# VHH binders against C-glycoside deglycosidase alpha subunit (carB), part 27

Target 1, 368 residues: C-glycoside deglycosidase alpha subunit (carB), of Microbacterium trichothecenolyticum (Aureobacterium trichothecenolyticum) (a0a0m2h8p8)
Amino acid sequence: MTALGTPIQGVTLYSFTRAFHGREYDLEGLIRKTAADGFGPGLEIIGFSSFRGFPAIDDAYAGWFRDLIDEVGLVTTSLAVNADIGIHRDRLLNQDELIEYMTLQIKAAAKLGFPIARVQISIEPDSMEALAPIAEAHGVTLALEVHADQYASHPRILALRDRYEKVGSPFLGFTMDWGATVSGFAPSLIEAYRRRGASEELLGQVVDLWNTYYEQGPPADQADHGQRFGSFIGLAARHGRPDLGIDFGINGTGLFGPARVDDWRTIAPWIKHVHGKFFGIDENGEEPSVPVRDLVKLLVENGYNGAISSEYEGWHWNYWQSPFDIISDEQAVQRSAAEAAGSRMITDLAEARTQLGAWLPNTEGAHA
Short names: E, the ipSAE of ESMFold2; O, the ipSAE of OpenDDE; V2, 0.75 times the mean of E and O plus 0.25 times the DockQ between their complexes.

## First folded at step 9 (VHH; framework vhh_8h63_2)

Design s3 (from r5 with G26E; at its last look DockQ between E and O 0.65; V2 from the best seeds 0.00; counts 0 for: loop humanness VH .157 < .165, pae E 3.4 > 2, unsure alone 64.8 < 65, grease 24.9 > 24.2)
Fold by OpenDDE, look of step 9:
Structure s3 (fold): chain B 368 residues (1-368), chain A 118 residues (1-118)
Amino acid sequence: as target 1 above (368 residues)
Amino acid sequence: ELQLVESGGGLVQAGGSLTVSCAASERTFSDNYMGWSRQAPGKERELVAVITSGGYTYYADTVKGRFTISRDNAKNTLYLQMNSLKPEDTAMYYCAAYEKYFGETDYWGQGTQVTVSG
């Protein structure tokens, strides 16, 4: 039997986007707040949105950042990097240019002290294969994000898995995003639509429609996806609110993925990082739309010793609750779930650093 | 702020074809859901087609099989290929970029006029 995993508690600064954009905190302030409020020890940061001049990072800045991280008592886990092949208006980046662009970001991750680079879902198997030796040379694990509307058993994800197996590099893996396997439409989103004047009848039917698709599972193909998208648009129109149709469609088919939790078992050995995506905590202290307890249990049972970065996505529509309070409550659910699974969440900095360093591969060799 | 500029509209005979384009000003184009809507005189604006960031498409029933929406992320350009045009397709065609998860801040172009003669 595989030893039970001990996941590391963490957070992505993306969760605090509203506070950051509102200039309530700068980067340093947000990092300090994150540490002080106990959302760590794991810390994920989005490169382009958080680091000025990214991916060009000078030595002085890198030093300052590392010193800050050490001072506040956090451990850097994942740097979210971008694969924007559309940087030029006249043409797409060719393969060599893409590799070069990704290389710069990998170097930045290494320089800033991130052992993982989260790669966007748009990257192809050939590119991941080409990047593997570069990642290894810098001691950075590339973890491609499995994000709705895709899921673990999606043909594209399986193709990547198969390529990983063929390449045989321990520096290739996945970022598990919980949005791919939600169990219900988020009540806070429904409330947001209610506040936009949606009738209770319309809202009830939106929820019912989503639940119907959840029971059916992920769409079989692009045509099926389009049909589901259109059904939300049509529903809104029939109720005299065509202005809500696109929103229903985007969220109902693109943000809230209908795959089942067990689907993650398909790629469990390659999960290197986790986006603990969630949308709200109810009055009972539970996440009503994300099966957090089942997801944590699955990770523990599969021996996952990496970080779970709490990713509060409800900030897009929820202006009436504090993201800090909500994230605190969600992390409590994670801790409870890990304990129920016969394990625990790591919340100690020293232990987190030691475990992550031992669990992830480094430039000294491959680690299983 | 994201700017959208439509082009390619004009007069075309029934049964003819026309392609309209929408140029976006920013790199965030690739991450956005994009779509075409149209508005005929005296009628409400109606959704024609949508394409997701992942390339999935939706079409209104009135245009299915005749229209094709596509995007070129390298050019930050959205397209609508319209075949077998009908007089009923006459409208101002608008390009839209939709907010990802709560569409209070959608972006719209100024529109391009498509006229189909009978």
Scores: ipSAE 0.326, ipTM 0.734, lowest interface PAE 1.2, mean pLDDT 92
Fold by ESMFold2, look of step 9:
Structure s3 (fold): chain B 368 residues (1-368), chain A 118 residues (1-118)
Amino acid sequence: as target 1 above (368 residues)
Amino acid sequence: ELQLVESGGGLVQAGGSLTVSCAASERTFSDNYMGWSRQAPGKERELVAVITSGGYTYYADTVKGRFTISRDNAKNTLYLQMNSLKPEDTAMYYCAAYEKYFGETDYWGQGTQVTVSG
């Protein structure tokens, strides 16, 4: 019998990407707003898009950042790092170079005070195994993100889980991304297509097609995925809108993962961090596309004590609502869901720091 | 800004083959769905083929079985191999990169002319 979890409330600054890239806010401003608006205590940041010189972080800059975090009252939870082997203009990284690149980012996470590095799904099991002693030496848990169009029981993810079990390092795990378990096409995206002139008949059929695939669950293989993609393109063409076909295909087969909530149980013991991916809040104060309440209940019932970083991704198409209000509303749903499950979300800074430290592994190397 | 430059167009006899290429300037190439579209004189631009970031391919019915789209992520290059060419395939062929998320600007090249005689 597992004691009920008390997940830590938090946010990833990815949620505010348009405000950041639109120059409305710089990094410091977003951090201060996060604290002021009550989105913390947990804070996740994308390393390569946020920190000057990342992954080369000098001590003075790290000092400034840690002082800011202490001043505003947040706890750093996860640093998103880059595992793309195509980062050079004219060649791919080999495995040794990837390990070197990841080592720099692990060190940057440690220097900045992040106990988790969120790793992109592109890393192979042999590379994760090779990184385990490095992660341990620096006290940084590597949490490979499971996101659409992958899902917890995908053969690739199970192979990683089995490798983690064989390696036995507590510094290897997963970031659970809620985008893998979407239960409805996002209404705000439908509204965005409407604003681009899509007819109500077409929009209804896009939703119906997606629901048909949702009932089938994740695509069985690459050929099934491709057939679904082609079906969305064909749908747009039949309505005289071939210009929308790519958009339907990309979003319908690549963004909205149709796996079921219970699928996450297959990797639950290895979940170290959660991306609370979502696409909007409706007029009733609920997320109509992502089963937030069921996901929080699953985490509570499975004893999850890590952070849930709210991750708003509707900003790609929703220009008519404030992302800050949307985050606030979604976090209210999370808190309500945790209470309904017999628990609570941790919103107190001191509690969050104590619990995060207890939740994640720690070694003498991390304190040296 | 992602830059796309097509090459390899030219004159070919009906029944012949031709490969067109598209070089991309940015290293985020692997994240993009890539495609080829074409525009014949006096016609609307039409989708020819798409390759997803995961490698799935889609072809318009008019070219399926004759054209093959492929990508080389190491070289940031997209290819379209065109076999059994017909005069109706005569068009300006455009490379496109599509962002993963709706609402982003698509990127288009300037095009390369393919002319099929006979």
Scores: ipSAE 0.268, ipTM 0.660, lowest interface PAE 3.4, mean pLDDT 88
ESMFold2 (binder alone), look of step 9: mean pLDDT 78; pTM 0.793

Design s4 (from r5 with S53R; at its last look DockQ between E and O 0.62; V2 from the best seeds 0.00; counts 0 for: pae E 2.7 > 2, grease 24.5 > 24.2)
Fold by ESMFold2, look of step 9:
Structure s4 (fold): chain B 368 residues (1-368), chain A 118 residues (1-118)
Amino acid sequence: as target 1 above (368 residues)
Amino acid sequence: ELQLVESGGGLVQAGGSLTVSCAASGRTFSDNYMGWSRQAPGKERELVAVITRGGYTYYADTVKGRFTISRDNAKNTLYLQMNSLKPEDTAMYYCAAYEKYFGETDYWGQGTQVTVSG
């Protein structure tokens, strides 16, 4: 059939982390600005860093939050939850403790009105399977994030996909993070290194090295990953800048994933949410590092009706540009790309609410 | 909040051995790359060794074959075994946990002094 997807425009407040932690905005202020600047209707929030007392959310707080969302005209899409088993000072969580911790966060997502919990990449298939009945009971889809340095066809991700297929729950899936399918080293990060005194010769060679690995595709295993990491360190040292070596290695092998756009097809039926990760917008109004247009086209052609949460991550190094303008420009690329693919992005609130409800399972459907 | 505390430094004779340790508290190392750097008086800090969560190690040429980096997950502790020490190894040794992104958010310890004499 000819069912093109109509993705929902949205944003993750992660994009504004510097403004939030720098006290320029509090949570309410960011939510109001999101609506006012037209970044919605979809809204993703990071649970632990955003909500007072998370994952313990009292009814009054939840009521306040839900009232605010209704007032400003947004729709909650995804709550980023924490699977860090190192939360204890002196030991790791065992599996039962992880399930308990995740259960509290699933309940918090439901109480706050989020139909999706974005799960961190570290969780294992047995844990996801154990969480499925809990997710079903609370009407919250668990969407494990696939991001660099992993990718859709990575053996670990395929193991999860195969487990999801065996379990058969519509409440298990993936969050597609565009950082896994980067096609160029971010120019804004190169500019940040330039501002730290890196020579043009060094910067050119960093880009060339990354492009060499891009042509090879994702690393085959951890040993290959480590060799790439060491190559970036060695490059910095040969130019008399060993102080930049770790930075080059981490970003070049851990932030900019060189998988191809079509790789996402291997898990496309299980994609429930999308992180539209990006690193900047150039003078032509395009994202030079992430193939946004190809990614949107792939989602449209595969019938994707969920949200794309724009996720600006250049805030780590870019102090000279406004993150709000950068996100606005990236969303314009997404809208243009959807139109070019014969569809559109959903920007209307009522339409977004109706479509999101139809896209995701609900408690009645899952319990039956 | 991740905190790093180094220990085990001291005075050692050339040709000797010493192990320095880095205890982490507040959370696990998780996805962090862990490493040791050193700074001699009047010199810039230099990378000595790195270990990934998966166990791949990297060593600066000046210490390769003499130093060994390792970690003990049960104790949340990073180690640097230093053998065949030379006077040139004299420095303040710092433990680091590196973030995946632009390095201004890295975590550093206060350092432990290693002095190699005659």
Scores: ipSAE 0.328, ipTM 0.670, lowest interface PAE 2.7, mean pLDDT 88
Fold by OpenDDE, look of step 9:
Structure s4 (fold): chain B 368 residues (1-368), chain A 118 residues (1-118)
Amino acid sequence: as target 1 above (368 residues)
Amino acid sequence: ELQLVESGGGLVQAGGSLTVSCAASGRTFSDNYMGWSRQAPGKERELVAVITRGGYTYYADTVKGRFTISRDNAKNTLYLQMNSLKPEDTAMYYCAAYEKYFGETDYWGQGTQVTVSG
C-alpha cells in the first residue's frame, strides 16, 4: 500500500485579487498578511500580475523577495506562468519563440525560489517535451493546469500524460484544479444572479439544468459541450433575461466542471501541485459546491506530499463576504478532511520546506 | 490584458454579404470563448453569435442560417461571415472575449459599423 500523503497547507495570492486591485495591500503587504493570518506555509503567486517587469527579475529584487519570504515564514510553492503567444499584434510567437518566452519565466521562477511553475492548459505536448530539459536544468517542475472544462480523463490531458510517460522526466506533471470536479453549482453565484434581478424560477431552472448535466457527467465531445453551453443561453432568453445567458453558459460549462472526484486517479502519479479551487463556505462551515473532503481524501490516499493552494474564486461575484474569512474557513475543512483520512495538513514551515524539497525533483536527480 | 480590434464593416445592399474580423492581442486567443454582439441606435446591445474554445457555435435566432462565426487560433482572429443581410442587421458590431467566470472581466473591441441599405 502506498504511504498516506501529508499535503502542505497553502494559498495562492490570486485569491486576494480584489484586495490587491483595490490597493488595500501591495505585494509585500499581502504576503505579510497571508503569513500573519496563517494561510501558509505554502505560497503561490501569479508571475505577470504580481511581479513588476516579469519575467525580468533582477538580482536585488530576487534577494529582497527571498528575504521577505524567509522573514514572514512562508515557503514558495508554485509560480503561475503564462504562454501568451498573442503578445504581439502583428503575429503569433512561433515554437522557438514560445520556448524562449517560457524559458525566461522558468528562470524567473528559479531565481525567486519557486520549485514549481504552473503552466497554462493551452500548452501542447510537443512544447512540454521541449521545455523538459530546460525545466530540469533550473530545478523547476512544470505542472500543466488541468482546468475546467477539461478534466483528468479528457483526451487532451491523457495525451499529455502519455507524452510525460514517454519523455520520462520527473519535472513534468499536472496542477490539479478542483474546479474540474465540482459537485454543485455555487450558491453564492446563484445569489449574485439573484441580486441582478434573476427570478427564482429562472434560478431554479439554471440549477436544475446544471444538475442534469452533472448526473450525465462530462460532455462526450466538444459538440456536446457546445450544446450544453447553448442550452444555458436559451434558458436565459426564454425567461426574458438574455443578458444573463453568456454568464450562465460560461460558468455552467466552463467554470463548474462535472467530472467525478475519482477521475483524478487517472493522473494522480503526475499531480505536482493542487489548486484548491472553491467558491464559498456556508453557515455550517462547509463548501457546498466543491467536494473538498473527498478531494483531500483522494490526495492523501494517493500519497500526495505537495501543496494545496487554496484558490478562492468566488471573489469574482461575491462582494459581501471577506475573502480572508472564507479562505480561513475553507482551510479548516481541508485540515479536518486530512485528519479524517488518517493524515494531516502540514502547517509548520520547517516541515513544509523539508517535505517539499524531498518530494519534488531537483537538479541533482530524479525523485520518485 | 486582451485587446480586441474589429474591422471589415461598411455599407452593403440588402441581400448582400459581408465579413467582419476581430484581431486579438495581448494574450492567448485560444483560451477564451469569443462572440459577436451588435447594437443598433436606440436599442440595447444584443448577442449575435458565440464560439467556444473548442470551436462550436451558438447563434441568435435572428441570424441563424445567415451568419457564421469562426475563429483562427493560429492568427488570433475571430470572424463573422454575414450573408443575406437585411436592413435590420444595421448596427455597430462588437467583438467580445468572455472570461470563464462571473464578473466584469469581459473584453470588448471598439466595434465596426455595418450598414445595410434597403
Scores: ipSAE 0.292, ipTM 0.716, lowest interface PAE 1.5, mean pLDDT 92
ESMFold2 (binder alone), look of step 9: mean pLDDT 80; pTM 0.808

Design s5 (from r5 with G35A; at its last look DockQ between E and O 0.69; V2 from the best seeds 0.00; counts 0 for: pae E 2.9 > 2)
Fold by OpenDDE, look of step 9:
Structure s5 (fold): chain B 368 residues (1-368), chain A 118 residues (1-118)
Amino acid sequence: as target 1 above (368 residues)
Amino acid sequence: ELQLVESGGGLVQAGGSLTVSCAASGRTFSDNYMAWSRQAPGKERELVAVITSGGYTYYADTVKGRFTISRDNAKNTLYLQMNSLKPEDTAMYYCAAYEKYFGETDYWGQGTQVTVSG
């Protein structure tokens, strides 16, 4: 029997994007608030959006950042890196250039003290294989994000898994994103549409349509995905609101994934990081659209000892509730769920550091 | 940041064909849902065509069978082939990129004018 996991409580600063963009907090301020409000100890940061000059990080800045992290009592977990090959206007990066670009980001992650680099879903198996020795050399685990509209048993993800098995590097894995396995359309999003004047009839049908697809499971292929997308657009048009059609389609097929929680078992041994994506907390203190309790239970049962980074995605449309309050409430659900599963969420800094260090692979020669 | 620039608009006779393009820059749009919308004078902007990241296409009923939306991820360019053009197709055509999320991450070009003479 696999020992029960003790996931580490954490947060991605992405959750606080609105506050950041609103200039309520700068990076330091947000980090301090994160620590002070107890959203840690795990901390995930998006590299390009948060660090000036990323992926070029000078020693002084890295030192400052590390000192700050130590001061506030957080543990860096994952740095979200980008695999954007379109950084130039004239042409796309070739494979070698991509590897180089990724290498710079891996180095930055290491320098800043992040043991994990979250890699975007666009990365291919060949690239991951090529990056494996680089990751190992820097002691950084590459965790490719499994994000809606993909899911654990998606052919692309399985191909990656198979490549991981072939390569045999412990520095390759996945970031589990809960958006791939939601159980309902987010009520707060429905409210957002309501506030945009959508009729109750239309909203009801949108929800019903999503639920229909949920019962069917993930789309069989891209054509099926597209058909579903189109169905949302058509629905909006039939109700005289074509302007909402694309939004319905994108969210209904791209943000809220219909895979079942159990699907994650397909790649569970390779899950190195978790985006605890969620969209809201209801009056009962529960997430009505994301099966948080089941997801945490699955992680615990599979011996997951990594971090769960709470990722509040509802900030895109929810302007009426505080992200801080919502995240606090969601983390409470996680803690409760872990306990119910016969385990706990780690909220102690020292314990988190120790566990994460033991959970993730390291290389003696790796330099941070 | 993603930037979109439309081109290819012009004057065309009814029954004619025209292709408009949308060049993306700043980053790849490969993961974005892309769309063409148009706005005629005095009318609201209307969705013309959408293409998903996976290449599935959707068309408004008014253009179905006549227009073709396509994307070239390698060129980071979106296209709209318009055949059998009608005077009622006269509009400013806009390229749009959508993120997989509601709200704040939509990108629009400046538009390209398409005029169809009767």
Scores: ipSAE 0.387, ipTM 0.746, lowest interface PAE 1.5, mean pLDDT 93
Fold by ESMFold2, look of step 9:
Formats: sequence, C-alpha cells, structure tokens
Structure s5 (fold): chain B 368 residues (1-368), chain A 118 residues (1-118)
Amino acid sequence: as target 1 above (368 residues)
Amino acid sequence: ELQLVESGGGLVQAGGSLTVSCAASGRTFSDNYMAWSRQAPGKERELVAVITSGGYTYYADTVKGRFTISRDNAKNTLYLQMNSLKPEDTAMYYCAAYEKYFGETDYWGQGTQVTVSG
C-alpha cells in the first residue's frame, strides 16, 4: 500500500425497496431524490427489478436513462445482475445458457452506462472464467458479491480469488458486502420483535446467542451454519414464540455475518465495488451493528478508490423511520471515518467520474 | 419470481404414510432455507419442518421422529415424508422458501391437503 484510497460516496437503490415496491416512488423519482438528497454521486441499480424488459434494453430507453443520469448529476457505478439458473419453469440453465444469459446482462450494463456488473454469489469459478473475455469485450467489470453467510476467506471465495489470479483479467473481482462483518445484532430488529410482543427475556437471549456465535466467528461448514440456524429456531420455541424462529434464524445466520474486518484483507486487491450494508443509526449518529469506521479505514489503508454504495437493509422490519434520513446519517459516518483515516470520501460529481474511470479497466478503443 | 407448487396430498388412514412434494420454478432454490408449514381448520399456521441449504433439519415437537424433510436440488424439489400419521396431522400443508442472501418476504405455495382418518 503506497497511497491512501479515496472511496466514492454512493447508494444502491435497493435501500429504498419498500418505497419503490410500495409505489411511493418510481425509478425516475428515486434517481431524482438520490441526487437531490445528496446520496450520490455514485449510483447502483438492480437490473432485473428496475428496468423494463431487463436484460433486453431498448436503445431509446437507454438513451433516456443516460440523459436522466446526466441531468441530475450522478455516476452509474454498478448494475446488479441475476445469475440464477432457475429462470425457466421446467428446467435449470446449463453452463452455456447461463453464459448467454449473463452476456445479455453485461451488454445491458454497458448500454446503460454501468462499468460494473455485480454478480450474485451463486456463480461458479468456471462460469466467471468463461465470462472474462465477454466482460473485456464490453468494458464491464464483473464483481462477484461476497455476502453473508460467505466471507472473504471462505473456501468458495478463495477458489474464485485463485481462479481470478490464474485468469489474469482485470475485469474480474469482488463486491465487498459489509453484511459479512456484523459485530452486533441490529437494535432496530430487536425493537421490531418487541413491537411484535417478544418478551425482554427472549430478546436478551437472542442477542446473547448471536454474541456467542460472533465470538466463535464464521461457521466452519454448512453443518455448523445449519446448527446455528436451528438454535435460533429452538430458542424461539422454548419461549412460546415459534412464530419468530425463522426470523431469528434468517437474520442471525444469513444477514448478520460474524466475520472480522481484517478478513477482507485476503481479497482486498480484487475488491472493485462495495456494498456498505447497514441496519440503522442510533441516537449518537452511529451504526451500532456494523463496524463502519473500521471498514472504511481498511478500504482507505488498502488504496480503495471505488464506490461505497450505502445499502440500508433495515427496511425489512423498520416501518417507523424514514430510510432516506437513515441513509443520510450513515453516509455522514462514512465521511467522518475516511477523514479520521487521513483521507476523504469523494462527493464531487466530476471528481467521481474521473476517479472511477481511472480505477476500473476499460476498452475505450474497442468501443469507438 | 420464485413459484412453489405442492402436490401429493390426499386421504390416508391413521398410522399410514404419505409423501408431499413442492416443485419450485422461476429460479433455483438451492441456496434457500426451505420449510413446510401446516394449517388445520380454525387454527393458525404452524411450522412443521425446516431444511437449510446445507441439509440441517429442524422439526416441530409434534412431528419429530415421524416426519422427514428433504430436498433434491437437481430437481428443484422439496419433500416431506410423513409416517405414523395421526388425525391431528390433518391440515393444508404449505411449502415455503426463505432468502439467506437478501432480506425478502416469505415465498409460499398454494398448499396441498392432507386428511388423516380414524
């Protein structure tokens, strides 16, 4: 590490899913609000849930979208794409069909102006290798999301890292999702369970159980993961609340990943994008369950110049607070953390455009 | 979107056995936590069994030792083998899928009726 990173501030529209699917906002409205509220300059969008006809993107529609982005002053950073092989009613995609499906989505990302396609964790190393020349041809970096219950040093992730090194393409990498490095059960979720009538005794025990697993670190294998899930189910049942067991298990083993901040160093050179996942902001203006300050410090110290897309996921249970205020407060923590690490978050549009272009590979001559 | 369709329900004698299945379409469920729940007339839905993506299973006390949940990821299909059936097992049985990557609401099937006589 020779120079400190200056991460780009941004947001994923996934943060506002309740407002979008509740029809409070459409896509254009969320994009305009993102710019107006200062959540940019970086913008991540989920392709299959946001764009009509995705991955088939009409040229006129793409033109409209790029004009809108330019009008409001944002930078498209990452397009979330779908690697699900089960899209047919009657059968699963084979590898060739998956590659074709991914190719359409890479082309859509390029057409819409996204230099990164965020790839779901389910894709395998052979498929990523096969996609590398396609990514190169279209100037789109493929960044596989490392999400709980995975983590940077997980054997599946290390196998991908080793494959990336063998392939040698600068168009392959990872999206770092902060949900893998949670340090506390989200207090807003505990409040949601309280509002559903959970006793204080049960709530205390679910936190204690999660803390026990946090001290142990990530599960050693799928059997350990499943036993943790079952322990949350059993805890709820013993308190006469089997209706809460699934919620405890899913959140405790699948959303709140217990890996440590330093674990990310094992893949740091391949991190191309960051999901700044978080679950709420407390009365002191801090995120009580995700170590945002340590994560930003790690990125700065490792020279990370890509975007951090704030990804609020408390919307699943928090109906009493505005997600827009929560995003604003979390981004303030990120900016403060970058300053404390001797750097800054980039919030200027022109600077963000220049830095993103320099940070990521491209095929500029091939597009002419 | 993920769609779940149950089948295999029917009328069985007390002490008998029955297997219900749940076919998934629209996407694979291989990384999902899958579950069976049931609802008897006039009762709330109750969790019957869960199987994680890694194959760990959990069973409600009322069915433990009698029911077996399993999954066949190659067929995108979930199963519930029900042995030593009792009249109290009479219910509509629902398949459910839970996301482990993304915080999403439950995915539910339409149900298959199991009726145990005697």
Scores: ipSAE 0.342, ipTM 0.687, lowest interface PAE 2.9, mean pLDDT 88
ESMFold2 (binder alone), look of step 9: mean pLDDT 81; pTM 0.815

